# Designs tried in a protein design chat: VH-VL binders against q0aze0. Part 72

Target 1, 268 residues: q0aze0
Amino acid sequence: MKIILVNNRFKENTEKKAQEIAGQLSALNVEVIIDNGLDEPYAGTVDFIMVLGGDGTMLRAARRYGQRAIPVLGVNMGTVGFLSNIEINELAEYLPLILREEYSLEARMMLEVAVFQQQSLLTRVFCLNELLLRSNSPRMLSFALEISGQKLEPYRGDGLIVSTTTGSTAYSLSAGGPIADPQLDAFIVTPVASHIINKRPLVVSPEREISLHLLEEREAIIGIDGQIKMDFGAENRVLIKRAPHPLLMVNLKAKPFFTSIDRSLQRQ
Key: E = the ipSAE of ESMFold2; O = the ipSAE of OpenDDE; V2 = 0.75 times the mean of E and O plus 0.25 times the DockQ between their complexes.

## First folded at step 4 (VH-VL)

Design c1 (framework fv_bermekimab; at its last look DockQ between E and O 0.03; V2 from the best seeds 0.00; counts 0 for: pae E 13.9 > 2, placed apart)
Fold by ESMFold2, look of step 6:
Structure c1 (fold): chain C 268 residues (1-268), chain A 124 residues (1-124), chain B 107 residues (1-107)
Amino acid sequence: as target 1 above (268 residues)
Amino acid sequence: QVQLVESGGGVVQPGRSLRLSCTASGFTFSSYGVHWVRQAPGKGLEWVAAISYDGSNKYYAESVKGRFTISRDNSKNILFLQMDSLRLEDTAVYYCARDLYYTSSGYSPYFDYWGQGTLVTFSS
Amino acid sequence: DIQMTQSPSSVSASVGDRVTITCRASQGISSWLAWYQQKPGKAPKLLIYAASSLQSGVPSRFSGSGSGSDFTLTISSLQPEDFATYYCQQANSFPLTFGGGTKVEHK
């Protein structure tokens, strides 16, 4: 069995813990690859991915590995989030189940985001929570949204969020979007500080293709999961589709979404 | 084991049609883009066509546009290339290639696995 | 279309030589470039993706460098199994395009 351990390279304590866990796994004849973000993602065959840290570390793991149909387990190391399943002190208890592959999987839709300059693809990236288009200056943006060839009236404001249902409790919520059941597949399109009345959040079929471009030259940025930032100008456009594969999240402990909603919202 | 196996090549007359198939195994076919790449005898590589993971996007080289149609059946793990109005310049080994969806800087179509190819050639 | 120009078209080299192959794009392609090795009668094999990232299972004597429009594949010490034809491929935009190839032959 081969496992990737994903950790946060910016915290020395998490690096040491990851090495300790790798040693424990090696003692059980498990081959371990550590991904602390410094190297290219491991490209070889892997059976399981273990994410040591909070939601931010899970977001990076999802972008790196989510399209490879590999089970991904979130292991909390301090701060409770929406994407961890077990606590670090429970790992030894659950390890036999992991090794025997005795767990369930929850599919979480991801976004495929393609950024173009004119006709040329600049980059293609995957996203678990959201794409943000926002102004990178004090001035508002004027921009166009197209959904499967249907052009909406122009937007004016600070920007727009296109999120998954998993991302509905992140930036989209703060911008006025709905909370969505993460088991649903959908896009949630949430305006940011819109100055145009009747620009309500939209819930859109995952089969749609979403396109964004600026209607006038402005300094703008595309943000991915709050962690990747790209300049965006009048010569650019973004195409957003459902990603080829959902993130396959490992479920070892029941984490009921609905009974925890009120407690989760108190972390505002 | 990731495998891509092409079939349907052979000897054909100009102006006729031929359908190539590529059967995939050992990976989740519906999660990857797949391409046709050809190589004329003694010549270099030429990209021919691409189809996205779900079939929603199709792309063609100008030399084959309007004559070739790429398609896929994700329930059977098969990629197709329908080749109509064949010309002598279409003589080549045709490879099926898997698009590497994952890179450190995002998604881009690099070909990490290739089939062994199927030869299309012509009779007088 | 983005044209990919490889040079040289062939290299005569001995085992142990350092071999350098260049590839030039007709417009900027960032780092969206791959290198492939093809031996006679075989399908191509991916060596380098994203200009400089080494594919799993490829020996460390292979390296790639460059960005924008000029790219280089280097074999630091040629081995007998490295005699082959090498192709670059841009992955920036459709249509995807390959360079014309560089055949590495023994002297």
Scores: ipSAE 0.000, ipTM 0.447, lowest interface PAE 13.9, mean pLDDT 86
Fold by OpenDDE, second read of step 5:
Structure c1 (fold): chain C 268 residues (1-268), chain A 124 residues (1-124), chain B 107 residues (1-107)
Amino acid sequence: as target 1 above (268 residues)
Amino acid sequence: QVQLVESGGGVVQPGRSLRLSCTASGFTFSSYGVHWVRQAPGKGLEWVAAISYDGSNKYYAESVKGRFTISRDNSKNILFLQMDSLRLEDTAVYYCARDLYYTSSGYSPYFDYWGQGTLVTFSS
Amino acid sequence: DIQMTQSPSSVSASVGDRVTITCRASQGISSWLAWYQQKPGKAPKLLIYAASSLQSGVPSRFSGSGSGSDFTLTISSLQPEDFATYYCQQANSFPLTFGGGTKVEHK
């Protein structure tokens, strides 16, 4: 078995813990890779991904490795979030199950985000939570939203969020989006401070495609999972689809999503 | 069980070349970075060179840079050290060592398995 | 390059003694520090990694501590098989560097 440990290079405690765990796994004849902020994702094959840290680390891991259809386990290291399954102090207990592959998997839909400049593809990213389009100035944006070829009325506001159901408890929630069951596949389209007071979030089928572009010559920003940022202008288009592969999240122990929402949100 | 076996050492004249080999077994060689570490007689340990799991990254001590070349053949589970322009100060037992794990730097900082070493000495 | 200063160069001890070896890095290396044991005519053996993590199979009488630039290897109760030379090694950055070694000898 070959395991990659993904930690947060900016958190020394996760780095040290990754080293410790790597040593322990090696002692069990498990091959170990540590991604402590590699410039590029590890190119070799792995059987299991263990994420050490919080939701942010999981999001990064998902973007880097989620397309490979490899089991991903979130191991929380004292943070509050929705994407970890076990605590670091529980790892020893569950390690035998991991090695024996005695766990269930929960498929989480990811976004495929493609950003274009005219007809040229600038970047393609798979992400777990959301894409954000927002103004890069105090002024509102005017932008066009198209869903499966259906052109909606122009949007005016600070921006727009296109989120997975997993991402529904992230920025989308802060912007007034609904909390979605993570077992449901859907897009959540949440306006950010729309000039239309009653502009409502949209729940969109994962089978549809979403496109965005600006209607005015104004500078904007695209944000992905709150970690990737890029400039977005009138010459750019963004296309959002369901990723061809879901993130396979390891479920070692049951987590009551709905009963823990209040608790988790209060702690954030 | 993990094994590393060095070979190719011997007596050489200054200025000559020598090629060391390290044959790995008992683990997936292509998944690990590997290193050469040498030890002069009666002296301490000196790191010499490192190569990443896929050979894409190589690192050298300043004392051997430009003279030594580290390489690997993952299909044969062999690590090599081509030593050119050998000097008397290169006299040492040369160990190959395996990384404990792969890190973001392209190596594992810790050496969990070592060979028994191969001796390189010089004649006048 | 990061220089590793190890002290003492040698120590005379008896079975049962507490032995402490120190290693100082010329700059901060966080916890990227390993300790090795080497017996005459043998390859080094990894004892401690990540400054304080005990390698599998290593007796618990060995322990490592420290972070940043100052590190310590401790043998709580020296055993006959522990008479050897010990080396620290920084794993923070290339070039990798070792301390000068500490020989633990019979008193």
Scores: ipSAE 0.395, ipTM 0.778, lowest interface PAE 1.6, mean pLDDT 92
Fold by ESMFold2-Fast, scan of step 4:
Structure c1 (fold): chain C 268 residues (1-268), chain A 124 residues (1-124), chain B 107 residues (1-107)
Amino acid sequence: as target 1 above (268 residues)
Amino acid sequence: QVQLVESGGGVVQPGRSLRLSCTASGFTFSSYGVHWVRQAPGKGLEWVAAISYDGSNKYYAESVKGRFTISRDNSKNILFLQMDSLRLEDTAVYYCARDLYYTSSGYSPYFDYWGQGTLVTFSS
Amino acid sequence: DIQMTQSPSSVSASVGDRVTITCRASQGISSWLAWYQQKPGKAPKLLIYAASSLQSGVPSRFSGSGSGSDFTLTISSLQPEDFATYYCQQANSFPLTFGGGTKVEHK
């Protein structure tokens, strides 16, 4: 068995903890690759990915490895989030189940984001939560939204979020989007500070293709999972569709999504 | 395995132009942001410019802004620095360096691999 | 711009000595700090990132500490290959800036 340990590059002592865990796994005849970001993503075959950190580390792991259909386990190292399944102090208890493959998998859809300049592809990235189009100045944007060939009336406002159901509790929630069951496959399209007050969030089939472009030259940014930022101008177009493979998340411990969300909202 | 090799340095006259190149091998060049860092003879390190993995974001030190242009060719694994309106203060060994982490934001916190450097000097 | 001040500018030491180098940022940079080693005629080498994380392949005698605006690099037992110039670098914001360097030289 071969496992990748993904750690949080900016958390103090996380790399040391990853090495401790690697030693424990090696003692159990497991080959371990540590991905602390120092090298390109490991290109060989692996059986399991263990992510040591919070939701941010899981989002990075999903972008690097999510399209390879490998089981991914989130192990919390600090602030509890929505994407971790167990705590670091529980790992010893669950490790035998991991090695015997005694767990269930939950498939989480991902977005494929392609950014064009006119007819040329500039970049293609995958993400677990969302794409955010936003103004990078005090001026509001005017932009076009097209869903599977259907051209909607122009949007005016600060931007738009195209989210997975997993991302429904991230930026989309802050912008007034619905809380979605992450086991559903759907795009959630949420306006950001729309000047047109009756522009509502849309929940659409994950088989749809969504495209965005600016109708006026403005300073704008495309953000991906809150971690990737790209300039976006009137010559640019973005195409969003369902990624070819979902992220396969490991469930070792029951995590009641709705009661966890309800508890989080009480604290705010 | 990872290598960065600079070329194009030499002796120039003030006000002229020079183009530096950095050829990358041993890693997926298109997945990493890359930087130019310079060092004047006997002096410390000074960051000059950066370019994101896909070329969409570019950053410059104020001392070179408007005179230098950073670019890359991912199909050939080459990083470029076009230096226009050169000044005596630009005399330095120019290093290319790679972001520590795979990134698409254009921000690099740290440099894990550096080239050997290429010297830019001025005729007396 | 964030200014990085290193002290001392040079230190004379013998093999086996404990060497401490300090770096101060003109404003808070959290843990966004790296340390590099440079030998004469060679490119710099990353030793420590995120203030305290040891780069792969770097000997355990090197360690970093600090957060906010004050940082230290420690070499617990100086080896012959450690005589070099050391630089700190802030990674908090552009433009990226380096300290002035600390030269560790033979007594």
Scores: ipSAE 0.000, ipTM 0.404, lowest interface PAE 17.1, mean pLDDT 85
ESMFold2 (binder alone), look of step 6: mean pLDDT 92; pTM 0.946
OpenDDE, look of step 6: ipSAE 0.378; ipTM 0.772

Design c10 (framework fv_bermekimab)
Fold by ESMFold2-Fast, scan of step 4:
Structure c10 (fold): chain C 268 residues (1-268), chain A 124 residues (1-124), chain B 107 residues (1-107)
Amino acid sequence: as target 1 above (268 residues)
Amino acid sequence: QVQLVESGGGVVQPGRSLRLSCTASGFTFSSYGVHWVRQAPGKGLEWVAAISYDGSNKYYAESVKGRFTISRDNSKNILFLQMDSLRLEDTAVYYCARDLYYDSRGYSPYFDYWGQGTLVTFSS
Amino acid sequence: DIQMTQSPSSVSASVGDRVTITCRASQGISSWLAWYQQKPGKAPKLLIYAASSLQSGVPSRFSGSGSGSDFTLTISSLQPEDFATYYCQQANSFPLTFGGGTKVEHK
């Protein structure tokens, strides 16, 4: 069995724990590859991905490995998040199930984001939560949204979020978007501080292609899962579609989505 | 229009302290890891220190550990390097540099933008 | 620490020449290597990252190759503006380390 341990080298405690766990797995005849965020993603075949950290580390792992159809387990090392399944102090209890491949999988849709400058592809990235287009100055953006070739009336405001259903509880929620069942596949398109009263969140088929570009030269950025930031100008275009493969999340421990989100909202 | 502008360099005496600053503009400073890299006169490049986007993680070259402290103020877009117990071998031009951030392969400390540098030198 | 060894320390070349600079890591660094160009009195400029990816705005005469521990920067046809010092840098692990530099000089 070959396992990738994903951790954050820039977080010292997590790196030390990753080395410890790698030693334990090696003692059980498991081949371990450590991904600390500095190396290129491991290109070889692996059986399992174990993510050590919070939701941020899981989002990075999803971007790097989510398209490979490999089971991914989130192991929390601090405050419990929405994307982790077990705590680090529970790992020893669940390790035999992991090694025997005795777990269920939950498929979570991902976005494929392609950024162009004129006709040239600048970058293609995948993400689990959302793409955020936002102004990088006090000035409102003027921008065009096109859904599967259908041009909507121009937007004016601070920006727009295109989210997966998993991302419905992240930035989209803060901007007034709906809470979506993560078992559903859909894009959620949520305006950020729109000056136009008729601009409401949209829930659209995951088979749609979504295109964005600026109508005026402004200082703007594209944010991916809150982790990747790219400058975005009037010469740029972004194309968003459903990624070819969902992230396969490991379930070792039941987590009730609706009661968890309900409690989180009542704490506000 | 990404810009990084260093300041605070000057002539110092051994054992003294100096604080360098790097003011960033033209990008979302709070989203990027940033670094200090130095170059002694007529010599090569030497990485000095790094700080994560939110300031929670810091890394140092062995030669400066315990003497230098890296910090940042995201509200003012400023990176700092506090240099204590300065030695003659710390004589160099100090550059601040930004991580190459938007890459589909994830986090990578390649330096796409550099400041012009600020000189730290010593009187006898 | 990962030690980065560049060869040669200097090379004399003429406009139009093919110039090759090598960089060796003391341990495997996958493709986590960058190349920088530095002109006297100026800050370094990123040419290549991830061993072979050309930075936006850098002329196509620059190319990088290699993986693991041996890497090469090639300038296919040297131009007048290419006389400079070139540095490799490993991005595999902290502390980050640079090669000693290669000075590309006239003649």
Scores: ipSAE 0.000, ipTM 0.426, lowest interface PAE 13.7, mean pLDDT 85

Design c11 (framework fv_bermekimab; at its last look DockQ between E and O 0.05; V2 from the best seeds 0.00; counts 0 for: pae E 14.5 > 2, placed apart)
Fold by ESMFold2-Fast, scan of step 4:
Structure c11 (fold): chain C 268 residues (1-268), chain A 124 residues (1-124), chain B 107 residues (1-107)
Amino acid sequence: as target 1 above (268 residues)
Amino acid sequence: QVQLVESGGGVVQPGRSLRLSCTASGFTFSSYGVHWVRQAPGKGLEWVAAISYDGSNKYYAESVKGRFTISRDNSKNILFLQMDSLRLEDTAVYYCARDLFYDSSGYSPYFDYWGQGTLVTFSS
Amino acid sequence: DIQMTQSPSSVSASVGDRVTITCRASQGISSWLAWYQQKPGKAPKLLIYAASSLQSGVPSRFSGSGSGSDFTLTISSLQPEDFATYYCQQANSFPLTFGGGTKVEHK
């Protein structure tokens, strides 16, 4: 068995724990690859991905490995989040189930984001939560939104979020989007500080293609999962569609989404 | 071994142009964002400009915006800084520096490797 | 721009002393902060990133702490090679900005 341990080098405790866990797994004849973000994603075949950390580390793992149809387990290291399934102090209890492949999988949709410059593809990235288009200056954006060839009235405001259902509790929620059951496949399109009266969040089929471009030259950025930042100008366009493969999240114990989000809304 | 080597510094006249180069070796240059950071004689560090791994994103300090242009040639492992309309205030040692983390579409703006710097000065 | 203020501007210390350097951001930067060491005539060297993560090859006597707006670099037992100028740097947003530096001098 070959496992990738994904950790966050920005947290010393998680790096030390990753090395400790790697030693324990090696003692059980499991080959371990540590991914701490320094190198390109591991190119070889692996059987399982274990993410040590909070939601941010899971988002990075999803971007790097989510399209490979490999089981991914979130192991919480102390940060309250929505994407982990077990706590680090529970790992020893569940490890035999992991090694025997005795767990269920929950599929979570992902976005495929393609950024173009004058007909040329600049980059393609996958993400679990959302793409954010936002102004990077005090000036409002004017931009065009097209859904499956249907051109909407121009938007004016600070930006727009295109979110997965998993991302419904992330930035989309902060911008006024709905809370969505992550078992559902849908895009959630949420305006950020729209100047146009009654621009409402849209919930659209995951089979639709969404495109965005600026109608006026402005300083704008594209943000991916709150972790990647790219400049976006009037010469650019972005195309968003459902990624070919969902992230396969390991379910070792029941995680009550609705009670968890309800409690989080009390504390935010 | 990872190396960054700056070149192109020298003595210039105010209002003229100069192009700095930074040659990278010992790592996959096309996978890293890279930066220019300068230091005036006897003063502290000042960040100047950044370019993403693929060259699609560029950032500049306000003091150089519109005068300096950052670019890269991934096929030759070279970072450039084109400096136009040079001012006395641009007198400094210019370092190139590499982002700490690989991130295929983003930035990791902590600088784990630096070149030795190239000096830009002015004559009357 | 995010302004980074370091204190003190200089400190006189002896080998074996505990040295503390403080960095304050003009606005919240979470943990997006690095510390660098620079010796005369040399390029800076990364010591700490993400406020508290020790860079590979850096001695364990160096440690970083803090989050939000207030950050500290600590050298637990100063060694002869540690006499240098130290800089903090915010990595939260562009333009990236450095503190003014703290010179650790032999006294």
Scores: ipSAE 0.000, ipTM 0.401, lowest interface PAE 13.8, mean pLDDT 85
Fold by ESMFold2, look of step 6:
Structure c11 (fold): chain C 268 residues (1-268), chain A 124 residues (1-124), chain B 107 residues (1-107)
Amino acid sequence: as target 1 above (268 residues)
Amino acid sequence: QVQLVESGGGVVQPGRSLRLSCTASGFTFSSYGVHWVRQAPGKGLEWVAAISYDGSNKYYAESVKGRFTISRDNSKNILFLQMDSLRLEDTAVYYCARDLFYDSSGYSPYFDYWGQGTLVTFSS
Amino acid sequence: DIQMTQSPSSVSASVGDRVTITCRASQGISSWLAWYQQKPGKAPKLLIYAASSLQSGVPSRFSGSGSGSDFTLTISSLQPEDFATYYCQQANSFPLTFGGGTKVEHK
């Protein structure tokens, strides 16, 4: 069996715990690759991914490995969030089930984001929560949203969020978007401080293509999962689609989403 | 439009060297991983080598490891394959191909654009 | 190395037929599989990536399915332009490997 342990060496300082867990797994003849974020993603065949930390570490793992269709387990290391399944002190209890592959999988939709300069592709990234378009100055943006070739009336405001249902409890929520059941596949399009009355959040079929571009020269940025930032100007366009593969999240312990909402939002 | 154009193929003697080039246009070359794939006449496809978008990682098929060297010049949008110690079994049309995703790990090497190929053959 | 076994090696078919091509990996590759079409004297063309995702500009009569080690490419109603050779390719790990090809030819 080969497992990747993902931690964040610089953010959560989980290196000591990752080494301890790797030692325990090695004693059970499990080959362990540690990904602390400093090196390129591991390219070889892997059976399982274990994420040690909070939602931020899971977001990086999803970007690196989510398109590989490998089971991913979130292990909470002290910060309660929406993406962990078990606590670190429970790992020994669940480890036999992991080794026997006795668990279920929950699919979580991801975004495929392509950013262009004029007609040339600058970058293509995957994300689990959201793309944020926002102003990089005190001045608001005027921008166009197109859904599967259908042009909506122009937007004017601070920006726009395009999120997955998993991302509905992140930036989208603070901007006035709905909390969505993460088992649904959908885009949630949430305006940020819109000056156009009746620009409401939209819930959009995952089969659609979403396109954004500026209508005036302004300094803006694109944010991905709150962790990647890019300059965005009038020469740029972004195209958003459902990613080819969902993140496959391991479910070992029941974590009821609806009854835990208030506690999870308080501790975020 | 995205274009990839191979050149440098020809007729050589066994044991000699040959350098293939692939000129890219219509896309940001430095944002993509690129590969060499070959096809012997009347045969199937065989992957040969890959290079990451910035040239920092290189991968080779076992049949060419130690003999072939992949490289790129991002300032000129050119991919290279240096082929040393050529053997008769290297006879093929050589294609350059762009992978669909450009992340530095190569986790998604599906080939969305291909060149038309350049033929490498041997004289007796 | 992951070996890709493609079946059948050739198919004799008529316009309008449903054609199914299979590909088996020697070990699990999840959904990291692509399908290509190649016509004589031409470069391959990507049809399907990630086992089931249709490449832009490819007709909807092409579909891919499977996960793990067993995969299929289906052409729901063969058209005259579909007579070609088809290859599968695993993208799970280096070295990348192709199936041996399936020639779809006119009956």
Scores: ipSAE 0.000, ipTM 0.446, lowest interface PAE 14.5, mean pLDDT 85
Fold by OpenDDE, second read of step 5:
Structure c11 (fold): chain C 268 residues (1-268), chain A 124 residues (1-124), chain B 107 residues (1-107)
Amino acid sequence: as target 1 above (268 residues)
Amino acid sequence: QVQLVESGGGVVQPGRSLRLSCTASGFTFSSYGVHWVRQAPGKGLEWVAAISYDGSNKYYAESVKGRFTISRDNSKNILFLQMDSLRLEDTAVYYCARDLFYDSSGYSPYFDYWGQGTLVTFSS
Amino acid sequence: DIQMTQSPSSVSASVGDRVTITCRASQGISSWLAWYQQKPGKAPKLLIYAASSLQSGVPSRFSGSGSGSDFTLTISSLQPEDFATYYCQQANSFPLTFGGGTKVEHK
């Protein structure tokens, strides 16, 4: 078995723990790779991904490795979030199950985000939570939203969030979006401070495609999972689809999503 | 069991070339970075070179850069060290060592298994 | 390059003694530090990795501590088989570098 450990290079405790765990796994004849924040994902094949840290680390891991259809386990290291399955102090207990591949998998829909400049593709990213379009100034944006070729009325506001159901408890929630069952596949389109007071979030089928572009010559920002940032202007378009592969999240320990929402949100 | 066995050492003249080999067994060689570490007689340890699991990345000590070439044949489980323009200060036991784990920087920082070493010495 | 300064160069001790070896890096290396034991005519043996993690099979009388630039290897109760030369090694960045070594000898 070959395992990759993904940690946060900016968190020394996760780095050290990754080394410790790597040593322990090696002692069990497991081949181990540590992704300590290298620019490029590890190119070799792996059988299992263990994410050491919080939701942010999981989001990064998902973007880096989620398209490979590899089981991903979130191991929480004292943070509050929704994406970890076990605690670091529980790892020893569950390690035998991991090595024997005695666990269930939960498929989580990811976004495929393509950003274009005219007809040229600038970047393509798979992400677990959301894409954010926001103004880069105190002024509101005017932008066009198209869903499966259907053009909606122009949006005016600070921005827009397109989120997965997994991402529904992230920035979308803060912007007034609904909390979605993570077992449901759907897009959540949440306006950010729309000038229309009754502008409501949209729940959109994962089979549809979403496109965004600005209607005015104004600078904006595209944000992905709150970690990737890029400039977005009138010459740019963004196309959002369901990713062709879901993230395969390892479920070693049952987590009651709905009963833990209040607790988790209060801690954040 | 993991084994690393060095060979190719011997007596050489300054300016000549020598090729060391390290044969690996007992583990998936192609999954691990490997290193050469040398030790002059009665002296301490000196890291010489490293190569990533797939050979895509190579690293050298300044003392051997431009003269030594590290390479590997994963199909045969062999690590090589081509040593050109040899100098008297290259006199040492040369060890091959395996990474404890692969680090995203392209190496494993810790050496959990070592060979027995092969001696390189010089004649006048 | 990161220079590793190891001290002392040698120490005389008796069985049962507490032995402490220090290693200082010329710059911060976080916890990227290993300790090795080497006996005459043998290859080095990994004792500690990640500054304080005990390698599998290594007796618990060995321990490592420290972070940043100052590190310590401790043998809580020296045993006959522990007389050897010990090396620290930084694993933070290339080129990898070792300390000068500490020889633990019979008093």
Scores: ipSAE 0.386, ipTM 0.767, lowest interface PAE 1.3, mean pLDDT 93
ESMFold2 (binder alone), look of step 6: mean pLDDT 92; pTM 0.948
OpenDDE, look of step 6: ipSAE 0.017; ipTM 0.552

